# VH-VL binders against q8rwq4r167to367: the designs that were tried, part 33

Target 1, 201 residues: q8rwq4r167to367
Amino acid sequence: LALEDIDGSPSFLEKALQFIEKYGTKIEGILRQSADVEEVERRVQEYEQGKTEFTFDEDPHVVGDCIKHVLRELPSSPVSASCCTALLEAYRIESKEARISSLRSAIAETFPEPNRRLLQRILKMMHTISSHSHENRMNPNAVAACMAPLLLRPLLAGECDLEDDFDGGEDNSAQLLAAANAANNAQAIITVLLEDYGSIF
Below, E stands for the ipSAE of ESMFold2; O stands for the ipSAE of ESMFold2 at other seeds; V2 stands for 0.75 times the mean of E and O plus 0.25 times the DockQ between their complexes.

## First folded at step 19 (VH-VL; framework fv_belrestotug)

Design y5 (at its last look DockQ between E and O 0.69; V2 from the best seeds 0.00; counts 0 for: pae E 3.1 > 2)
Fold by ESMFold2, look of step 19:
Structure y5 (fold): chain C 201 residues (1-201), chain A 123 residues (1-123), chain B 108 residues (1-108)
Amino acid sequence: as target 1 above (201 residues)
Amino acid sequence: QVQLVQSGAEVKKPGASVKVSCKASGYTFTEYWMHWVRQAPGQGLEWMGVIDPYGGLTYYAQKFQGRVTLTRDTSTSTVYMELSSLRSEDTAVYYCAKDWDLEDYFPQYFDYWGQGTTVTVSS
Amino acid sequence: EIVLTQSPGTLSLSPGERATLSCRASQSVDSSYLAWYQQKPGQAPRLLIYYASDRATGIPDRFSGSGSGTDFTLTISRLEPEDFAVYYCQQYGNWPLTFGGGTKVEIK
């Protein structure tokens, strides 16, 4: 229930996503520029203590980091290892039309409904930000670069079952290469999902 | 203020080794990979390899495999590049370069470079 | 490994003119993992563009990148005196990381 509290009202994450969609579109470097860690932690504590609404005068960079904080703290990845594998296999298809079709199928048909809803909701915010890139300088590549590691954690951890992915039994040089490839793949997958958002969702 | 400060120029004979240092400041040394790139006189740029300062893991371009060694000292925020069995073709400016500073990912293009260290190999 | 071929080798232009620099890859560079650097004599390279088209912080909007697959272009819409330098493309889709041979933009 990452997006809703027990009573069906918007969660902290959902409220932060809404804030960024409304106030983040004109902010240069939104989602990429870091806020102070202590300030982010204080804001999370303020929510727990009863400040349950974001106000218009709050720093969008702090709110963006609140989103990242929540995603890092999730007990399981927003996208599971099997879902990451499905996305990676679909991404590697060379034909653009077949690739988009395969990505759509993987998300619509193989993702558990809660994971699909969470991914789609976060991508909606990211798509909104990237649609205003002329003001905020955050095009799909830039937004994907700062968010993909939080969304596709199993891919970065080498838990996807593909022959080119990192495995823990190889030498040290293979580990760095696998990490570099995983990071590139994670960012590339999210970029395609943003660039072809309407066709995929 | 991010800075990468490299050791001074070196003159070596063929067959010798050289060790170049790169001292980082202005950021958390262990959070970013450090790359080494060289440039022979009048020529382009050539990637040599990379080190993750956190655990000391390395990867070397095949051309330099067996001749290059990257190490680091986290207490001084310094990376070292050692190139052995030097030849005249190794005459170049050697740069250390830091990954671009984005939270939560590791890009492989470089936003900060050291000033370069000239290594001259002559008989 | 991916070989990057830049053309022309030298581009002789005057201030105010448009510069168009080409970078061609020996195989497709997936997801536009391509960067552009500027280098002036005696200096380290400076990042201009990443992901084929994204300007690095502080880079003026007269610099633009485009292209995908195997063909990439750096455009300088109106050359300023400080833009006369050597320009390198770099791919980061596969290791080893590789650079193009460079295009020298020089004053006519």
Scores: ipSAE 0.399, ipTM 0.756, lowest interface PAE 3.1, mean pLDDT 87
Fold by ESMFold2 at other seeds, look of step 19:
Structure y5 (fold): chain C 201 residues (1-201), chain A 123 residues (1-123), chain B 108 residues (1-108)
Amino acid sequence: as target 1 above (201 residues)
Amino acid sequence: QVQLVQSGAEVKKPGASVKVSCKASGYTFTEYWMHWVRQAPGQGLEWMGVIDPYGGLTYYAQKFQGRVTLTRDTSTSTVYMELSSLRSEDTAVYYCAKDWDLEDYFPQYFDYWGQGTTVTVSS
Amino acid sequence: EIVLTQSPGTLSLSPGERATLSCRASQSVDSSYLAWYQQKPGQAPRLLIYYASDRATGIPDRFSGSGSGTDFTLTISRLEPEDFAVYYCQQYGNWPLTFGGGTKVEIK
């Protein structure tokens, strides 16, 4: 439902994804550069008031931040805690080919269909942007860094961490270290999914 | 425009403490972690630790555990680094460096640095 | 703790020459979590490269990074007068964050 309204028409999120795929490929720093916060808030309000279509002359940075806003506000993470755990376990496999195979299997066997469709759809937009990195300067690492925290929220919240990744007391030091490790893991997982998109999906 | 402005140079005796400030502007202070890195004369860079200004949580490199304290004042957007029990090998330039918030971009490399504060420890 | 060893310690070259700087890690740095910095006398470090090969905003394309695992390289394709400085690598795959000892690029 995140990609479709109740009547089956494309949602605000789907329309924003399509806009970025069409107009964002040549925009330097797309998904990385922040837009004016007031403009983003205004655009979201305009959507809520009935302006459901994006026009070609809208600022792609504003549309990109609209995507981030919608993902942030979803009632649950695009990838659930159990799905994050499955991705993390598959990612930790040292052999590249076995890792890719395990990521593919984790997605096929663990993800509920709506969550898989949402993740795959967002990754498709990200893959399109990273395929034009010579023009927009957004390679898979950069795109993943911007988007992974929004896609793998349970990983960053510590809800799918393996205890051996975060073996330490629950003091001040353990919390920041855990957050730093989770962020690195989230970015790395999404990077692999982008670099091997066709093999995984 | 992101700017990190540090307090001025200090000269200290062995056994004293020093407190260096780093005032941030041009971004939302509580949304980004602040790191401290030092550089002894003619030597390389050494990471000391990090603070999350939102709640004041810290992590210190083992070498400095027990001697360094990072604090912040959110009303002035300022981080403080205090180093106690100073000795001559603590003579260095001390830098604050900004990290990115997890919500937008989370690298643990530093695109913005303070100008540095020279601390000299001598008898 | 991951120790980063940079070589050479000093690289004496002329403007227009190609500089190649090495950074070797004591253990593999996951996902190429490695950055390069430039530091001129009396200044704070300036970020050049992150994720081993990605140029930071505003960094000229004569700077390039490569490598993975334990072996990383910074290349300056044609040295400009402003490029004579000290260069540091930094890993961020594991805490504590660590830096290499530096390579000074100086005029021959």
Scores: ipSAE 0.442, ipTM 0.773, lowest interface PAE 2.7, mean pLDDT 87
ESMFold2 (binder alone), look of step 19: mean pLDDT 92; pTM 0.941

Design y6 (at its last look DockQ between E and O 0.54; V2 from the best seeds 0.00; counts 0 for: pae O 6.6 > 2)
Fold by ESMFold2 at other seeds, look of step 19:
Structure y6 (fold): chain C 201 residues (1-201), chain A 123 residues (1-123), chain B 108 residues (1-108)
Amino acid sequence: as target 1 above (201 residues)
Amino acid sequence: QVQLVQSGAEVKKPGASVKVSCKASGYTFTEYWMHWVRQAPGQGLEWMGVIDPSGGLTYYAQKFKGRVTLTRDTSTSTVYMELSSLRSEDTAVYYCAKDWDLEDYFPQYFDYWGQGTTVTVSS
Amino acid sequence: EIVLTQSPGTLSLSPGERATLSCRASQSVDSSYLAWYQQKPGQAPRLLIYYASDRATGIPDRFSGSGSGTDFTLTISRLEPEDFAVYYCQQYGNWPLTFGGGTKVEIK
């Protein structure tokens, strides 16, 4: 799996997730405060060159951005376009209980197992951070705002297939409106998944 | 420190146009959308539209479409709001406001505002 | 277009009292995409609350927001002299972005 040492690939990600779960819970603005891009790139290179463990004195903001870097550089989105469409359809259900039930069903029944495991693992770290919001000021909304663009990339790219969505190019005002709606939807979906994590997973 | 500095007060006659500038500093100008909001004397706030400075894409509230034009100059980190065919009800304070931007996320609430530009339209 | 109706229009209170300001939306504001601003005469608005309940940086603990759907509340637990101002709610769940008409909190 992408999170385990099979073929060596993304075990860096799992180690970074574990670091944040252990050392990031008390860090104000964790996942929101960005680190310098060159520092993040250097840390990734150090991993590739043999520094495969994080030490307790490393800057949690750098490690958090390593997580974001890895997710951004994945060949495909953690959640595919069809999976994003399923989540958006489920989210738009007006009844709260039916919405949660439909989100759970979409994840359990529609997602390929590797994608479901990856999403669930990342959401576990995010849930841990948001559970310490009194110390780090990162409630579910704030954590979702920082991470949803990386998890639901096809939704933000306008690649989801819904009736009220279509390929654009008509005028530039439609593009900004679509971007604003996609951003709101992505954050809202992830917020619900965090707030009802135990019921959904 | 994030700062939005707007051009000075304007007095115009009905039918004229006004162009208000908003110069940004303290952040990467092209990474954040810039909104315009006006406030008539003794009244509340009214959203006019938004510009993405990176590509110049705009969206205007329906009430102002056809009369408002938002442009930007990335070399000076400045947004311009032009409102044409002015009438007395356009008398207001006009604000530019910056939203929060996280790599492709635009939350559309405003943590920084310009000081406001008073535009008075009278015969 | 989502219309935001704030009540009361004016709230007359003394320092130390609890202020409760209401914002009602004409339709549901999903995911609590609602912000609150404070505005003093001659000044631009200042962001207080976003996502209905999250305090902006530097905003004192006496300010709190709550609510969901169509009904939202700003509470000032103990009014300070500097809190006498006009307060606006704003929704950002749908374009056009809209503001409430304001609630003036004034000294009794």
Scores: ipSAE 0.408, ipTM 0.759, lowest interface PAE 3.2, mean pLDDT 86
Fold by ESMFold2, look of step 19:
Structure y6 (fold): chain C 201 residues (1-201), chain A 123 residues (1-123), chain B 108 residues (1-108)
Amino acid sequence: as target 1 above (201 residues)
Amino acid sequence: QVQLVQSGAEVKKPGASVKVSCKASGYTFTEYWMHWVRQAPGQGLEWMGVIDPSGGLTYYAQKFKGRVTLTRDTSTSTVYMELSSLRSEDTAVYYCAKDWDLEDYFPQYFDYWGQGTTVTVSS
Amino acid sequence: EIVLTQSPGTLSLSPGERATLSCRASQSVDSSYLAWYQQKPGQAPRLLIYYASDRATGIPDRFSGSGSGTDFTLTISRLEPEDFAVYYCQQYGNWPLTFGGGTKVEIK
């Protein structure tokens, strides 16, 4: 239960998401600028030791990296390999309206409910940040570029690619092309989900 | 501070080879892909290929496949571009350029460029 | 291969004027994977814009990018003396990576 502790109360991740939604909107480079790794690890340990609330004076860059740390440490990607494949297939539809409709359908119909809840919740925070890009300089493309690798790990790992689209050869150069395409696809999928968040969710 | 420092100008005869070095500093060399782009006199930019310095995997634009070889030396943070069977049309400035290819973030535009290496192919 | 066609080839303007540069792609460029570079004689290109409209770090706000699909524009709202250079667009939505032929912005 990534968003809830055993007793149903908000988890560390959920509290960090709420903090960023409230205090991160005016912070230039939020989600992109890294915090010190030791500070992030200490903050996680402080939570485990009883400091369960974020206060308004905490550094948003540290809290943002706490979110990334938790997502990176999840036992499985927020979006599984089969769900990544469904998103990629829907994204490849060339018509904008059909693409959005297919993305909505893929999420509503193929995702297990816990995975859909987690993805939607993280995207809500990301959407809030990108809606304030005039202040924080983090438009949907920039937010997606920073977060997509954590959300769509199987796609970047090559675990859900569509082999039909890459007929460039079977030498070692195919690996770099596939990696470049996977990165672009991951970022592009998340960008569309952010730009059309209300229509998709 | 990120720096890409290339080797000096070269004059070659047709049929020879040239090897241009690009030494990187100011960032973790193995975490970013390195591209090569050339520019003939008075012309635009032409992408030649890319190397992932962590494992040495490469991809070459079709025009150069078979003549270009990209290699790297991780101990010196240096990429090498070798172009063989030189022709007069290969006269150009050759640039190395750093890719934003973080392990969890893969942009494919170039935020830093080497100073360029002029290669002149003449009889 | 995505071919990028820039227009005009040369743009002759005075300092203080607005410059508008066009880049047209032979195929749609997904998610606006388009960058713009400035190049002065004897120098390497300098990144100005990525994702079609996002300014790179340290780039003045007089530079703006726009467009999607196949049609992209770089605008310089008020030309400064240092802005007279050649400008290239580059797509990174598909390999091989390709550049436009350039637009030279020169002093009238």
Scores: ipSAE 0.446, ipTM 0.766, lowest interface PAE 2.7, mean pLDDT 87
ESMFold2 (binder alone), look of step 19: mean pLDDT 91; pTM 0.937
ESMFold2, look of step 20: ipSAE 0.398; ipTM 0.757
ESMFold2 (binder alone), look of step 20: mean pLDDT 92; pTM 0.938
ESMFold2 at other seeds, look of step 20: ipSAE 0.061; ipTM 0.600

## First folded at step 20 (VH-VL; framework fv_belrestotug)

Design z1 (at its last look DockQ between E and O 0.79; V2 from the best seeds 0.00; counts 0 for: pae E 3.6 > 2)
Fold by ESMFold2 at other seeds, look of step 21:
Structure z1 (fold): chain C 201 residues (1-201), chain A 123 residues (1-123), chain B 108 residues (1-108)
Amino acid sequence: as target 1 above (201 residues)
Amino acid sequence: QVQLVQSGAEVKKPGASVKVSCKASGYTFTENWMHWVRQAPGQGLEWMGVIDPSGGLTYYAQKFKGRVTLTRDTSTSTVYMELSSLRSEDTAVYYCAKDWDLEDYFPQYFDYWGQGTTVTVSS
Amino acid sequence: EIVLTQSPGTLSLSPGERATLSCRASQSVDSSYLAWYQQKPGQAPRLLIYYASDRAEGIPDRFSGSGSGTDFTLTISRLEPEDFAVYYCQQYGNWPLTFGGGTKVEIK
């Protein structure tokens, strides 16, 4: 129920996503520019104390960081380790058309419905932002770079690395290389999902 | 206001070592990796390696492995690059360079550079 | 290791002219993990472009990047006096990170 309160009304996350879709499209660096952590925490507390709506004059960078805060604090990853593995396997297909088809199939076949709904909803906001890149300077690559670490946490944690044989050595220098590869893969997967959003979802 | 301030120029003899410092300010030091890149006179840029300041893990380009050591002091937000067994071809400007700070992600291109430290190795 | 070959080595142009700089990779650079830097004498490099086409903070829109796979281009649509410098491409799709040999853009 990350997107809905128990009564079916929009959750804080859903309201923040809607705010960014409406007021964030013309904001340079939206989702990339950070807000003050204490201001973000204060805004979250204000919601809990009864300020249940975002107003038009709120700073979009604070609202964007509220979205990131909520995603970071979820009890479990938005995309599970097995789902990240499925996306990575599909992404590694070399043919562009086959890759898109395989990503669509991976999402349809391996994702529990709540996780698929959440991912698709967040990607919809990201797609809306990237569709206005001429004003906000946030093309699919930039938006993916900002959000992929929050969406594909198990991939970045090394929990779904497909290269688990001996050549993936475990000396300490290999850890930085593996982290760099995981980061590149996470950003690349989300970029494709954004660029081909209509074909995949 | 990100700033990377490096130690001053050095003149060394072949076989000596040099240790260059890079003091970071204007961002959270442990959230970004720090890279080292050198540039010999009249030549291009050459990546030497990287350190993660949060845990001190390093990765070195093969050409420099065994001669370069990267360390950090998180209390002073400073990275150190030590290059040993210096040769005349190690004469170069040495830069520290910060990757961009995306939470939980390392973009591996360099948005801020130190001013450079000239190391001259001469007989 | 991915070798980046920049051409031309030197590009002699006048202010107001369009500059086109090439960077060719020895292997495909996945997901456009390609950056461009400007360097003036005695200065550190300055990031211009990342992800092949995205302008860094504070970079004017006369700088644009394009390309994918093995062929990448930096374009300066109308040269300003401050644009006469050396330009480097850099790939970050595979370690070791590597740079091109540079293209010097100089006053004709």
Scores: ipSAE 0.500, ipTM 0.797, lowest interface PAE 2.2, mean pLDDT 88
Fold by ESMFold2, look of step 21:
Structure z1 (fold): chain C 201 residues (1-201), chain A 123 residues (1-123), chain B 108 residues (1-108)
Amino acid sequence: as target 1 above (201 residues)
Amino acid sequence: QVQLVQSGAEVKKPGASVKVSCKASGYTFTENWMHWVRQAPGQGLEWMGVIDPSGGLTYYAQKFKGRVTLTRDTSTSTVYMELSSLRSEDTAVYYCAKDWDLEDYFPQYFDYWGQGTTVTVSS
Amino acid sequence: EIVLTQSPGTLSLSPGERATLSCRASQSVDSSYLAWYQQKPGQAPRLLIYYASDRAEGIPDRFSGSGSGTDFTLTISRLEPEDFAVYYCQQYGNWPLTFGGGTKVEIK
């Protein structure tokens, strides 16, 4: 659904992903550098008004932020809370081979089909970008840091971390610790999915 | 363009308190966490704690709990570190440090540091 | 708490030589949440490396980081005069955030 319009043609998101895969690989800081918020909103509105094709001369940073805008505006998280929990549990496995196998299993068996397809599609674009890091300076860690908050929203909201208790006492310090752990976990999970993309998908 | 400017050196007696300021500029103050790190003479770096300026939430390293207080003033983009019940072992350079602004993610390594504030505790 | 032990304490070398600095963690630092800083006298630390191996903006490629788990290395392939300083590792995988004790790189 998110990748296709009602008539089965590529959606705005799918077209933006294709644009970045084709024109973003050589752009330094792609997905990391922000475009002007008003310019991104205008481009989204232009698409809704009939400018349904991206042209090669459009600013890749604007198109990248269009992708982020669409993900941010989805009515539900691309990865649900239960799916985030499954990924987190799989990630915590210390053995690399067992971890990759568990991540693959979690995605194949726990994710609803539309969510699995959406995640895999976005990760394909991210993998393509990170494969050109010598030119665009966006290695897997950098791409993951930019995109993980948009993909794993329930994890960052604390809806997946079972150990997010306060540290005790009256200072409420556990909230910052939980936020720091969630951010680290989100980035790390996506990094592994990118580094082992072919094995997981 | 990002700049962290700290208040000047302090000389204190044991048992007193010190309050060090860190004024931030060149970025949106409330969108990054601010950390405090100290360095005793001839010693390494020691993390003291962190404040989220947007809501004022804090976390303190256990060694400093009960003696350190981090506060902020969003109208002046300033963080304050107060250390009470000073001892000679608190003689150090105190730094504020900013994490890197990567949208909704606050990585916990420090790309910008204040110039440091020397606090000397001497009888 | 993760204790970071740096070695050697002091490394005496000449310009043009290769420097190899070690940082060992008391427990595994997951996903290589490790940074390296350079500090010159009277100055604040400067970020060199994050995620164990990624160079910060503006850092020359003679600085490289490597390692995972409990063993991490900072390498300066050919020392320049401005590289004589103290170097610290820092982990950010677990709170409290901790730093190594430092390695001083000085002129022999």
Scores: ipSAE 0.476, ipTM 0.782, lowest interface PAE 2.5, mean pLDDT 87
ESMFold2, look of step 20: ipSAE 0.462; ipTM 0.772
ESMFold2 (binder alone), look of step 20: mean pLDDT 91; pTM 0.936
ESMFold2 at other seeds, look of step 20: ipSAE 0.447; ipTM 0.767
ESMFold2 (binder alone), look of step 21: mean pLDDT 91; pTM 0.934
ESMFold2, look of step 22: ipSAE 0.370; ipTM 0.747
ESMFold2 (binder alone), look of step 22: mean pLDDT 91; pTM 0.933
ESMFold2 at other seeds, look of step 22: ipSAE 0.452; ipTM 0.765

Design z2 (at its last look DockQ between E and O 0.70; V2 from the best seeds 0.00; counts 0 for: pae E 4.7 > 2)
Fold by ESMFold2, look of step 20:
Structure z2 (fold): chain C 201 residues (1-201), chain A 123 residues (1-123), chain B 108 residues (1-108)
Amino acid sequence: as target 1 above (201 residues)
Amino acid sequence: QVQLVQSGAEVKKPGASVKVSCKASGYTFTEYWMHWVRQAPGQGLEWMGVIDPSGGLTYYAQKFKGRVTLTRDTSTSTVYMELSSLRSEDTAVYYCAKDWDYEDYFPQYFDYWGQGTTVTVSS
Amino acid sequence: EIVLTQSPGTLSLSPGERATLSCRASQSVDSSYLAWYQQKPGQAPRLLIYYASDRATGIPDRFSGSGSGTDFTLTISRLEPEDFAVYYCQQYGNWPLTFGGGTKVEIK
């Protein structure tokens, strides 16, 4: 479980999520503004060496990038290829109400329990940030843009696109169009999950 | 500070080619896509295509496919736009424009623009 | 291809007045992938708004964007002398990327 250490206490990731929920809501550009990669790696190492708690005076941008660092380093995507496919199928439903219902069902019925809990937990933090957009300038679209690539990696890799707009071929432009479409789909899916978080989870 | 500096104005005859440069500075060149947009006199903006400078992959709007070629030189942080078989209708200001926030996610709106390069096609 | 239709073509207003500019898309623009630009004569466009409603860095709060789906609006709450320019909307929900035809905001 990525959210718990072996003894059931909160993991580094869970503590970082809690920090952002508590101290990140008023920080302009939170989750978007990058911290220095060496500072982030040092903070991760400090945790392993005994600095297991975040204090209120730590830089929220460093803590936000700690979250991203952990997600990038997971052995597999938080959302598997089959789960990405299920989300994409549900997202493409034209009726808003049916789309929300299908997204809820896909998450509840298709996701392995650990993956569902991880996704829901990360989305909770993201929803909290986006609810304070007047202070931090991070609306659901902006938060989704920053985080979707870390959550839906198989979709961005083209591993779960149900409808291939591209024929196989030698045209390099097909690769850029596919990348742009995948990025748009990933952001759009996460945006809907954030905007309707309470209905979906 | 991000800056896009384009080459100077060009006057060409119909049937010729033009190559416009766009030199980028103030950011990591290979991390952002570069777009080209043109504007005919008194007209609106028209998207021509895009290049990913890291690998050189391109996509062209259908109207320009076969006539436009985008290339880059990563050692000088420069993108080149070549438009061939020029017609009088190609008289326009040509802009390079930087894509926003590269990382692994590519929204396609433009936070920085070059100053524009006027290309005049006239007999 | 998504066609963006801006209206009116020209707005003639005085400084201090509110300007309301419309951009209508030929089909829905998912997740409000819409941006607004300002362009003065002889200059490159300047980004004002992205994601339909988010102000770009350094853009005064008198500029606001709204809308979703096919109908989008740029509002300038009190026109300043430097705001008399042409304004373009742009969608980035689908390729090819497309711009509206522009709305010229001019002194009455």
Scores: ipSAE 0.266, ipTM 0.705, lowest interface PAE 4.7, mean pLDDT 86
Fold by ESMFold2 at other seeds, look of step 20:
Structure z2 (fold): chain C 201 residues (1-201), chain A 123 residues (1-123), chain B 108 residues (1-108)
Amino acid sequence: as target 1 above (201 residues)
Amino acid sequence: QVQLVQSGAEVKKPGASVKVSCKASGYTFTEYWMHWVRQAPGQGLEWMGVIDPSGGLTYYAQKFKGRVTLTRDTSTSTVYMELSSLRSEDTAVYYCAKDWDYEDYFPQYFDYWGQGTTVTVSS
Amino acid sequence: EIVLTQSPGTLSLSPGERATLSCRASQSVDSSYLAWYQQKPGQAPRLLIYYASDRATGIPDRFSGSGSGTDFTLTISRLEPEDFAVYYCQQYGNWPLTFGGGTKVEIK
């Protein structure tokens, strides 16, 4: 449903993804640089009123923020908590070939098909942007850093981390360490999925 | 424009404490972690710890745990670093440094630094 | 704790030469969570590179980073007089965050 309206036509999200794939590849800082907040709000309101088509002269930074808005407002994470756990476990494999194979298996075998389609579609746009990094300055690490929090919400929320074995007694500093690790893991997982997109999907 | 403005130089005797402030402006204070890094004269950089200004949670490098305390005041967008039981080897420039954050992503490299506060510990 | 060892301690080169600065980690730094900083006398460090190879905003193309695992390199392809400074690497893959001891680049 996220990629299609009720009648089967492309959704606002799908059209925004297509716009970025076509017009965003040469835009420096695409997906990282914020657009004017008032302009993004206006454009979202226009979509809610039925204007879901983008014109060639629209600012790609505005469209990029529209994509983020839609992903943020989804009723559930694109990747569920159990799916995040599967990805995290696969990512922790040290051998590159085994890691890629395990990530592919986790996605193929654990994800409900609609969630897999959504993740794959968003990663396709991100892969396209990162393939033009010399022009737009957005390599896989940079694109992943901007998008991973929206895709792997349960991981950032701590809903799929393993129990921390460190116990320093009185302090609660383990929470910040866990948050830092979750953030690094989210970015790293998405980076691998981008770099090996063809092997994984 | 992002700015981190630190309090002025301090001269302290061994055994005393020092409290250095770092006032942030040009961004949403509570959305970014703040780190503290020191540099002894002629030496490299040493990470001391980090504070999340939104809730006040902290993490300290083991070397400083028990002597350093990080606090914040969200009303003034200011972080404070207090170092107790000062020794001559604590003579250093102390920096606050901003972490990057977008929706709880903390990359832990530092895009903006304060100007530094020199703390001298001598008799 | 991951120890970062930078070499050489001092690098004396003429303007226009290529500078190669090394940073070696005591353990593998996952996903190349490595940054490079430039520091001039009396100034705070300035971010040059993150994720081992990505230039920060406003950093000239003559600065490039490379490497993975335990061995990382900062290259300045053609030294300019303003590149006189000390350069530090920093890892952020594991806490505590750690910095290398620095490489001083002298332009003579």
Scores: ipSAE 0.409, ipTM 0.752, lowest interface PAE 3.0, mean pLDDT 87
ESMFold2 (binder alone), look of step 20: mean pLDDT 91; pTM 0.939

